# VHH binders against Acidic fibroblast growth factor intracellular-binding protein (FIBP): the designs that were tried, part 21

Target 1, 363 residues: Acidic fibroblast growth factor intracellular-binding protein (FIBP), of Homo sapiens (Human) (o43427)
Amino acid sequence: TSELDIFVGNTTLIDEDVYRLWLDGYSVTDAVALRVRSGILEQTGATAAVLQSDTMDHYRTFHMLERLLHAPPKLLHQLIFQIPPSRQALLIERYYAFDEAFVREVLGKKLSKGTKKDLDDISTKTGITLKSCRRQFDNFKRVFKVVEEMRGSLVDNIQQHFLLSDRLARDYAAIVFFANNRFETGKKKLQYLSFGDFAFCAELMIQNWTLGAVGEAPTDPDSQMDDMDMDLDKEFLQDLKELKVLVADKDLLDLHKSLVCTALRGKLGVFSEMEANFKNLSRGLVNVAAKLTHNKDVRDLFVDLVEKFVEPCRSDHWPLSDVRFFLNQYSASVHSLDGFRHQALWDRYMGTLRGCLLRLYHD
Below, E stands for the ipSAE of ESMFold2; O stands for the ipSAE of OpenDDE; V2 stands for 0.75 times the mean of E and O plus 0.25 times the DockQ between their complexes.

## First folded at step 11 (VHH; framework vhh_7b18_3)

Design k1 (from e1 with S31D Y108W; at its last look DockQ between E and O 0.01; V2 from the best seeds 0.00; counts 0 for: pae E 12.8 > 2, grease 26.5 > 24.2, placed apart)
Fold by OpenDDE, look of step 11:
Structure k1 (fold): chain B 363 residues (1-363), chain A 123 residues (1-123)
Amino acid sequence: as target 1 above (363 residues)
Amino acid sequence: QVQLVETGGGLVQPGGSLRLSCAASGFTFSDYWMGWARQVPGKGLEWVSYISSGGYTEYQDSVKGRFTISRDNAKSTVYLQMNSLKPEDTAVYYCARDSLEYYDLSGWSFDYWGQGTQVTVSS
């Protein structure tokens, strides 16, 4: 008995199905048609006219609510609409939810450049309605604009100001982070990666490679307080050049190789391949660090990781477990190098990189 | 027509108190967020405080603990109790209605403003 909760009271009735249709960008007419096809008339005994009226009423309500959804705290504190807290949360969560296919098309791009043409192309490519694309894009922009000026945790700020779930807030943090740093994600070599993969990497980078990761707020008032969680730690990035010694110094490289090989002998299925390619892999990983010192090259981080590490390991058919063992030992063995003085820097770098690489290493 | 009329401004000594009132008309007052902004001559408009339709309040850091915003929906009036006034509080104070368009952390988006009331804090 679909209890048509005839809420006799001044409560705003929200049909989730109709809300979904609205969010997906369907017109009232199309929404009604879809509802009819779903068998709702047979289920409820309602006439087509009633269904149309009902759908129209919901759409009107949603349209009015949309302004409040742009500032979710306003939805909570307004008295115009009597909406239960659970429904408020639902409205907000669903409104800011996005399609993975859409975000992959815009991830890492400047959010200010979303032209109608671009969205049309994305809509065509993904099958997502233009209205839905626009909504999602505008949501990304809105969140970006609000948090770009905020200090502190990006995720916390997003969650606080937009009242999103932790998961969704993290996703938006990733989107904002990628947009801010202009990471290239659209190259062919990266097409196998999901948004989730990038979001995972973003989270690690935000936690470990941003200014927020280093507890000490720069005391210098004149230091344009770079958004601590959106911006990569410039000092850290600059220091990464010091890691070059690991591959530039032949003795260190050889010793490092020896330590890793000794530790992994008999443990890796692909030990011979690893041993043969150790220098190349190490050079790849260290060179990625060196490139990060240049802002222009930061955008190529993921492409470089795939090309310099993921693809070589795949080519030699490394199982994920071997990759994990290798990266763990590769990172840890540096601590045994007496001539290497940048251990903390290395740990900060490789701690994140290891996680990223493991996430990127899938079929 | 939307109208906002501010009253209660004047001259007060440092440490003194004033209560501003804003009478609203021409719209359903209870449906709107209301706020106060102030403008110092030669400076831009800055928000001071706002109150939601449900009574949620926020304050600028400079006035936090000293100013209190409130509303009476039955009277369609918003108030600003200003205590411990400082010379730095000298400004024209404007009552404003929130447009509900965007949550701007840098300021409230107001669509209507009153004529303003002068507050002067001087010894």
Scores: ipSAE 0.017, ipTM 0.296, lowest interface PAE 7.6, mean pLDDT 88
Fold by ESMFold2, look of step 11:
Structure k1 (fold): chain B 363 residues (1-363), chain A 123 residues (1-123)
Amino acid sequence: as target 1 above (363 residues)
Amino acid sequence: QVQLVETGGGLVQPGGSLRLSCAASGFTFSDYWMGWARQVPGKGLEWVSYISSGGYTEYQDSVKGRFTISRDNAKSTVYLQMNSLKPEDTAVYYCARDSLEYYDLSGWSFDYWGQGTQVTVSS
């Protein structure tokens, strides 16, 4: 092949600043203007014409590389470009990187049928170029499509197929998990939350509320059970309705309150506020569980947690330490309720919910 | 169902200007990205420009600075203002609608086309 022979023996020159500009969606002309404004001509002694030609050559190389970046293991084995392994990893990692502002606009929305109008609106709102918005969305969609039919760890599958760092693979796992399970993240009450806050909660849910959480190995030796971290465990979600007895049965609700108040008396700075609001807080948390099983288009888990727990506690000026003390005792005291049979279900629900609430509770 | 009708083509001298219009019907125009492509005799079809639903524009390098794409959502019309025309701009110009759901390496994918309007640049 004469084209492969042309690249054999020549190291491909890759300017990281030009790559960033290309990823950000700047034209060659705009990229050159930005580089001139930064002082590159004075630093290098180059003419503007040389800078234009160099930038154009880099963009042509990046366009040829892009097909390989969509399937990163193919980049490792190609012969057209002489790229050292460390530079290959950099090209891949940066190609799949995303902007906080962009991901926050799409998190939890369908990835299978994104609309171009939505991407244009996001580009206008955020100031991120439309080309960069399209690249980021296409990357989310590409990862989702590859992993939607895979068994095993969502994070490991993403790492193996896209050669991403552990941190970036975990972020993509959160993105595809939220898209698959349709969690609402865009409401006004949620705008104080970062992607990192949602990704933290996603990791807990993936670990504890998915089909993967109930078993990583089948007990039947000839079973080929589909162990997927992407889907919420439907049996778990259906069972969450059983928790309603904690707030529907007056005797259980009163006893639960009594146990928590007895344990926290003299130990909580906001004790009076907690005591006065206990039943409303408990109803909020238990009713959130019951809503998770609804087959609505979008899940309001985070909206409900903020409205029913975070906002009331913030309004009464709970310090984070008191939130932690309350959630620990609120969760633990159910184990002392003789009339309540769903202890394992409660632990699975509240173990994750407590972590999420503590992460969501910040000023 | 979807209909795109181009107008404004014609004969013009080098250095002259033309404004192409594309009247769209049969879909919610404001939701779609729109574009222009051209068929140069003997060279095949090439994209010229597109405009997003929110007004973001892109141009082929050979026309950047000379051509301007715009849209009027109230009239369901996309325009191409063509200035400083050269003989190499001679082509049939097609209005096109970009696909709502399709993404590829180019970042655009036209799914409906008009019948075209002839632009001829000669002295």
Scores: ipSAE 0.000, ipTM 0.331, lowest interface PAE 12.8, mean pLDDT 84
ESMFold2 (binder alone), look of step 11: mean pLDDT 82; pTM 0.830

Design k2 (from e1 with S31D S99D Y102F S106E; at its last look DockQ between E and O 0.01; V2 from the best seeds 0.00; counts 0 for: pae E 17.6 > 2, grease 27.7 > 24.2, placed apart)
Fold by ESMFold2, look of step 11:
Structure k2 (fold): chain B 363 residues (1-363), chain A 123 residues (1-123)
Amino acid sequence: as target 1 above (363 residues)
Amino acid sequence: QVQLVETGGGLVQPGGSLRLSCAASGFTFSDYWMGWARQVPGKGLEWVSYISSGGYTEYQDSVKGRFTISRDNAKSTVYLQMNSLKPEDTAVYYCARDDLEFYDLEGYSFDYWGQGTQVTVSS
């Protein structure tokens, strides 16, 4: 592994392997034991006592450094450490990194002491040390507190204030977006989904369903912000009730089915199953929109998507390609419904929903 | 009104043992992580041990293997069994409640503290 070759207060170099042990929450004693098992005494000729002293010195340095890591721009201006900028970036990125198993246990929960009380159970369940669980949870909360009152791109605000890579900043954006909106992720039906699956969906919702997704009419051709805030657009959510007509009006429902079936005949391996189940699938997808109109029901989005679309299609053994063909044609055929007046609303809703459903459709 | 009361301190010879107790009141004890910290003469406050609501324990390296933290939720009490005591363990020991929402730039998460109990290890 890479070592951080830096000068720290006229002391020894910061050791990247010891940093990982500290981040993982090992005591000095346990960290020394793990370093001994790695063969470092044989490689260096050091005694266990020297190794213990070295590990203790590193841990003391990391404790002091941690205060700066909570506000990463301060690390760039610190007086005691002479850490090169590229090494600072590595220290910051690793400090804010998180375990898939941990984030998956807290995703969508409020970042409060009620959730923090569960950390010992999560530590036991995942095998991640309690100190590492506390660090990761505190990082999520710290990022959330900084960005909750900011306007503009959520990802850019996180990158600017925490100096994270684009990928990690996007992951944090998803985490705080889920925490802000309290999406349910812990139901048994959702356990096959990874954090990456939820983060992909969060990115689409941040881009398309938040304030500013409607777009400003900037006089400049270069809109400087890709992502807006982390709150769902409440006017958009209220408008979604208008989509109910697609399934409440029997003539529109029948015409929509007819258009989709005409377009897909001979193109789907599961055409008969799709034709038989069309009305149930459409009612499911439109009723998801109706539930989003009511803020207290937003928690069920992923449960509803899986129950009302993913599970029925898996029961009929749809290949992913047929799911894609169906969703594309299902969405597009609404434009041929002259009795339907909410085409822009539909496109905004289905533009995100199609991407989410395709991402959620796996084993 | 959150209240933490430590007992069990005293004078003990090197190699001896003491058991500290912390009686808690004014909150739902079983929901909180609890800990011990100590004020070493001439030094700052340092944490000693934690115990989670579910019984997970953690120790500072200097006391690991010698000290044992435990809790009795029925009595709303946290204990610190201190064995093989050394003169360097001489300190005022504080019981503390861990506020999981608290964020302090100094790295402590404790929000309520007891009055402290003196432990002196000397002949």
Scores: ipSAE 0.000, ipTM 0.183, lowest interface PAE 17.6, mean pLDDT 82
Fold by OpenDDE, look of step 11:
Structure k2 (fold): chain B 363 residues (1-363), chain A 123 residues (1-123)
Amino acid sequence: as target 1 above (363 residues)
Amino acid sequence: QVQLVETGGGLVQPGGSLRLSCAASGFTFSDYWMGWARQVPGKGLEWVSYISSGGYTEYQDSVKGRFTISRDNAKSTVYLQMNSLKPEDTAVYYCARDDLEFYDLEGYSFDYWGQGTQVTVSS
């Protein structure tokens, strides 16, 4: 705290409840009404006039602070407002917090296309105020624009530039990642999935399937510095086609099946179903990999996973534990296949896919 | 009316030093971030340094360790101490006020500018 901070005016009072109302997009009038309904007058002995004045003062303050919240580091290093560090953190964290219902509506969509009409529709659908929707959307867009040109860890970049908690930064990383890769999340078959489910998958993909995961910074300065954590590793994606041999070669497929069945015999409740459907499941999983080689098809990853693996297992009433056992053995058994030369590629693929599938396998 | 007036520019030999000053008026100086930018003829504006109202400073990589930005709120003045000057530092230097509205990836968001002062580094 610079000596200058000590001499600059009264501590800015921040009422968290009023801040919430402001963030939720309520007018002063509506906010006052809500506060009255909450019993604040009875609790404090204040008059309606005092409450009105108090609410208005807070709203003025928040409005003034909003420009600093667009660049959180500026909030920390400014002298206009005397705000304790804990309150600064709260202001930032809450400002960038979002509604799950809202993010599910925009997840995977292009953030540049947030039209008034679109937000109106989302507002109506979710019950979230238009102002709140706008704020949240603008926050997504703002973060995206700031980090899209940055190298390094997406989460770290977000934390550094926006001073968000680790959790919130990871959430934003997921949002940015989905927006960048245009993953389809709005299909009917995916409606049972929460943002958390997608965020989990995003984290795995960011860690394992991006350029940042391989640790090699492109040496060529002229190479369009692919945002290491936002972009999927193109080389990796292209190499995934090599995995087709696991299902295309009958001998490998049969051997793989044999190994998995041998290992899981007596361990799965749905062993018979698994054995009967092994080839189909394997083809599904490997074909998803092959499809990822095409950028246009990457968007369908989650739909494909649900259709090709989750739904079949659900149909045969696989318990989650059996799914876990199967995926573990399915992945591991490939290491025992003579003639298969793409073990590292397989591990990189299935390591992530296994986690994603297990997360997606609910309801 | 917001006014920024730069002084201190001139001709200096390589390795020399200059101190730029910017007198600000027409606004509450202490409430604003201030900065310096430079422009080489035929090139775009390049940010050099900025300082927050609280004294936080940032520098362009090319000037790190050589330039120091400071401010005197009582005098409504921002300074740029330039040491170890290089021919590449030759430019018109502008004082600027940060509007605090946007976070710029380039590290600045200036809304008002002075008339500029010429800095020439030549043997």
Scores: ipSAE 0.020, ipTM 0.329, lowest interface PAE 6.9, mean pLDDT 88
ESMFold2 (binder alone), look of step 11: mean pLDDT 82; pTM 0.825

Design k3 (from f26 with S31D S99E S100T; at its last look DockQ between E and O 0.01; V2 from the best seeds 0.00; counts 0 for: pae E 24.6 > 2, grease 26.5 > 24.2, placed apart)
Fold by ESMFold2, look of step 11:
Structure k3 (fold): chain B 363 residues (1-363), chain A 123 residues (1-123)
Amino acid sequence: as target 1 above (363 residues)
Amino acid sequence: QVQLVETGGGLVQPGGSLRLSCAASGFTFSDYWMGWARQVPGKGLEWVSYISSGGYTEYQDSVKGRFTISRDNAKSTVYLQMNSLKPEDTAVYYCARDETYEYDLSGWSFDYWGQGTQVTVSS
């Protein structure tokens, strides 16, 4: 066709189905074949030659648009394509969308050359085309590079610079948070967890364990947690060593167990199992806190939580309701320990950890 | 009863390669972080590399890109592949176990060490 056909009526023709095929990494030939199988020729009366030509024209347009999609605010101010605002948002959102199977393979890994060398293996393992794997990985890296040194809300910074929906921006915040802190997610015992499970935990940690977080929420309405960043609060993590007394002081450990057992007697189906394992479970949770001062121990957080809490509770067949009752009382009973001096620190630690453990304990 | 036994040391020319192995026994190997340290002649003990129970690795800057640590939990074994060796890498290399669920205020705390294996890089 002529150059004038692409600009008829001063609007660019964007076929969303062709856009999806381009994003999925199909060649023009394969995209045409898939569309023919769907019955598009019968529905429209088009010839195969027209479909091929139309698909090629769309792919050329998408290649030109792609540089603008890397910096989405420039797309809003570019008039050469005359794309309506609602379609701009759709193009941006779909360009940055990702596959669960892909993100699960790369979550927590360094966004660098090593991860790119793994992309061929991930493509083979997941069935996602290599071109789509590269686009998704490059999107993660691009977002990370833009926000890695920015102050303020990670989610707001992502939304501002990439014009993503709230949900997708929160997902990217989780992805870059995991990459920055290099949490281990790929070990076999973690494979039952979805990206959504890790993203839920990331949102809690971003809200409560980063430099923008405060221990107890402030009462000042103007002090919103808009200063969140993607770095864990190292001062908070260093202070967590003070929680060790809960398991190192025999009298505190025994009293804590006594308070929890008294409160939960008659309320847990697994009371005997909980009573027998209390000290081991408490040592697991407190020792994780005490080790978070070292970057290596932060990276193994999810492995340790699964090994030291989730697996023991599953082995004893705890229903989720009993896990919830235990974690609530385990956390609250520390407030009754007269010899314990770190209540605010405990609340900040366990407030996030309870949510994560409950999310990790899905059946 | 914890035992760590290093093998694979020896004499190599600059630019050569060696693979160190550490056979571990007497503990649940998969629960522990493992590492390598070295004693350079005339200098103190320095860490080289470690590997977490989950497989995360770290390296001293001077060996990054040349050394690779790995573990085989089924064989209770830690490896250190050393490539592009330099005379400065000459040392006794020790396999070490890091504490699990313990900490100190000074950072790394290796609680058990092997006997060491000599690596000598010279023309």
Scores: ipSAE 0.000, ipTM 0.095, lowest interface PAE 24.6, mean pLDDT 82
Fold by OpenDDE, look of step 11:
Structure k3 (fold): chain B 363 residues (1-363), chain A 123 residues (1-123)
Amino acid sequence: as target 1 above (363 residues)
Amino acid sequence: QVQLVETGGGLVQPGGSLRLSCAASGFTFSDYWMGWARQVPGKGLEWVSYISSGGYTEYQDSVKGRFTISRDNAKSTVYLQMNSLKPEDTAVYYCARDETYEYDLSGWSFDYWGQGTQVTVSS
């Protein structure tokens, strides 16, 4: 029962429906029209005039609250508005919520370059109101600016400073991480991927490939402590070149193939295809690692993964289960290679890559 | 070296029960998720069930309500109680170590498995 929240007394009543309309960027007039269409007048017995007044009052309140929503802790500590904690949480969570279609358009792009024109184009493309696009973009920027200077867990920092749910904080962490590393996500080959797919990958990378993952704070005080969770571990990336031996050394490659094939014989539906394409797949995976040593090439990580692994497997009609089983064995078999000395590095790399690849292989 | 040894397989009539055991060694058992997979003759390997270090369990839809996975960390052993067995359950069953990422709960991620134990359900 959407109780027309009549401002009774000192308690600020928040109508969730009106708040949604406001967040979606509708004018008061449009919001009123939408509410009328929803049958609210019939449900409440209110007049159109009352509905308009009610909507206006809410919009005024939201406008006043917006500045506090830019710093959510301020909303909690302020004494002007009497808002119950549950409603505070709702206000914050909804304000920072975003449309998947929108984030997919801006993901990996520099957040500072959001021009009016760009947002207009996105608005037109997605059907999301310009005001809503602006709000969402500004939220991304705001969070980015705040956390870029912070050390520690990106997710924790976001959650603490913006009081977002864990899920939403993780989403923002992904957005920030992608923006910081400028991963290319807009290429045609990646269009089948959702934000959720990228966010999943981001989470794995943040956990495993950033400086925060290794737990040892660089002892050098002068080293501009790279934002531990925003930046990829440079040393790790540089070390990835050592993995080239797995494909460059013919004996290692052959042995690796033999081990994997022995293990997977009779286990995969596409065993013959796997065996025939093992070297190519391995080269692809290892070359992706090698390419990550160059900052400029990091941008192409997802495209490379799709081109070098996902598409070949799809072409041979690998079921997801076979892909999973292959990747597991492919990774694990390296531990049996006596001539390979970079097992820890391999595990750190492939642990993340395996997860990412499986996610990228969802269709 | 990681070793997984399955026992408990055999021939059973439809509707019967079997309990599979897997003795694990060569790693800290309590730190890993464990699971069972099976391979039907002529088909690929499929996951059956897995159990977290903390006791969280998942099952393939085909075995839900009939199979129960459990573990004893003190014995480094994982079990699969199979009830109401069907001919379709006939397969080689493999014990496996699962390397599941915290955020990837979608399915199984086995990296090591045993030699397998044959389960045959036939009248």
Scores: ipSAE 0.007, ipTM 0.236, lowest interface PAE 10.4, mean pLDDT 87
ESMFold2 (binder alone), look of step 11: mean pLDDT 82; pTM 0.823

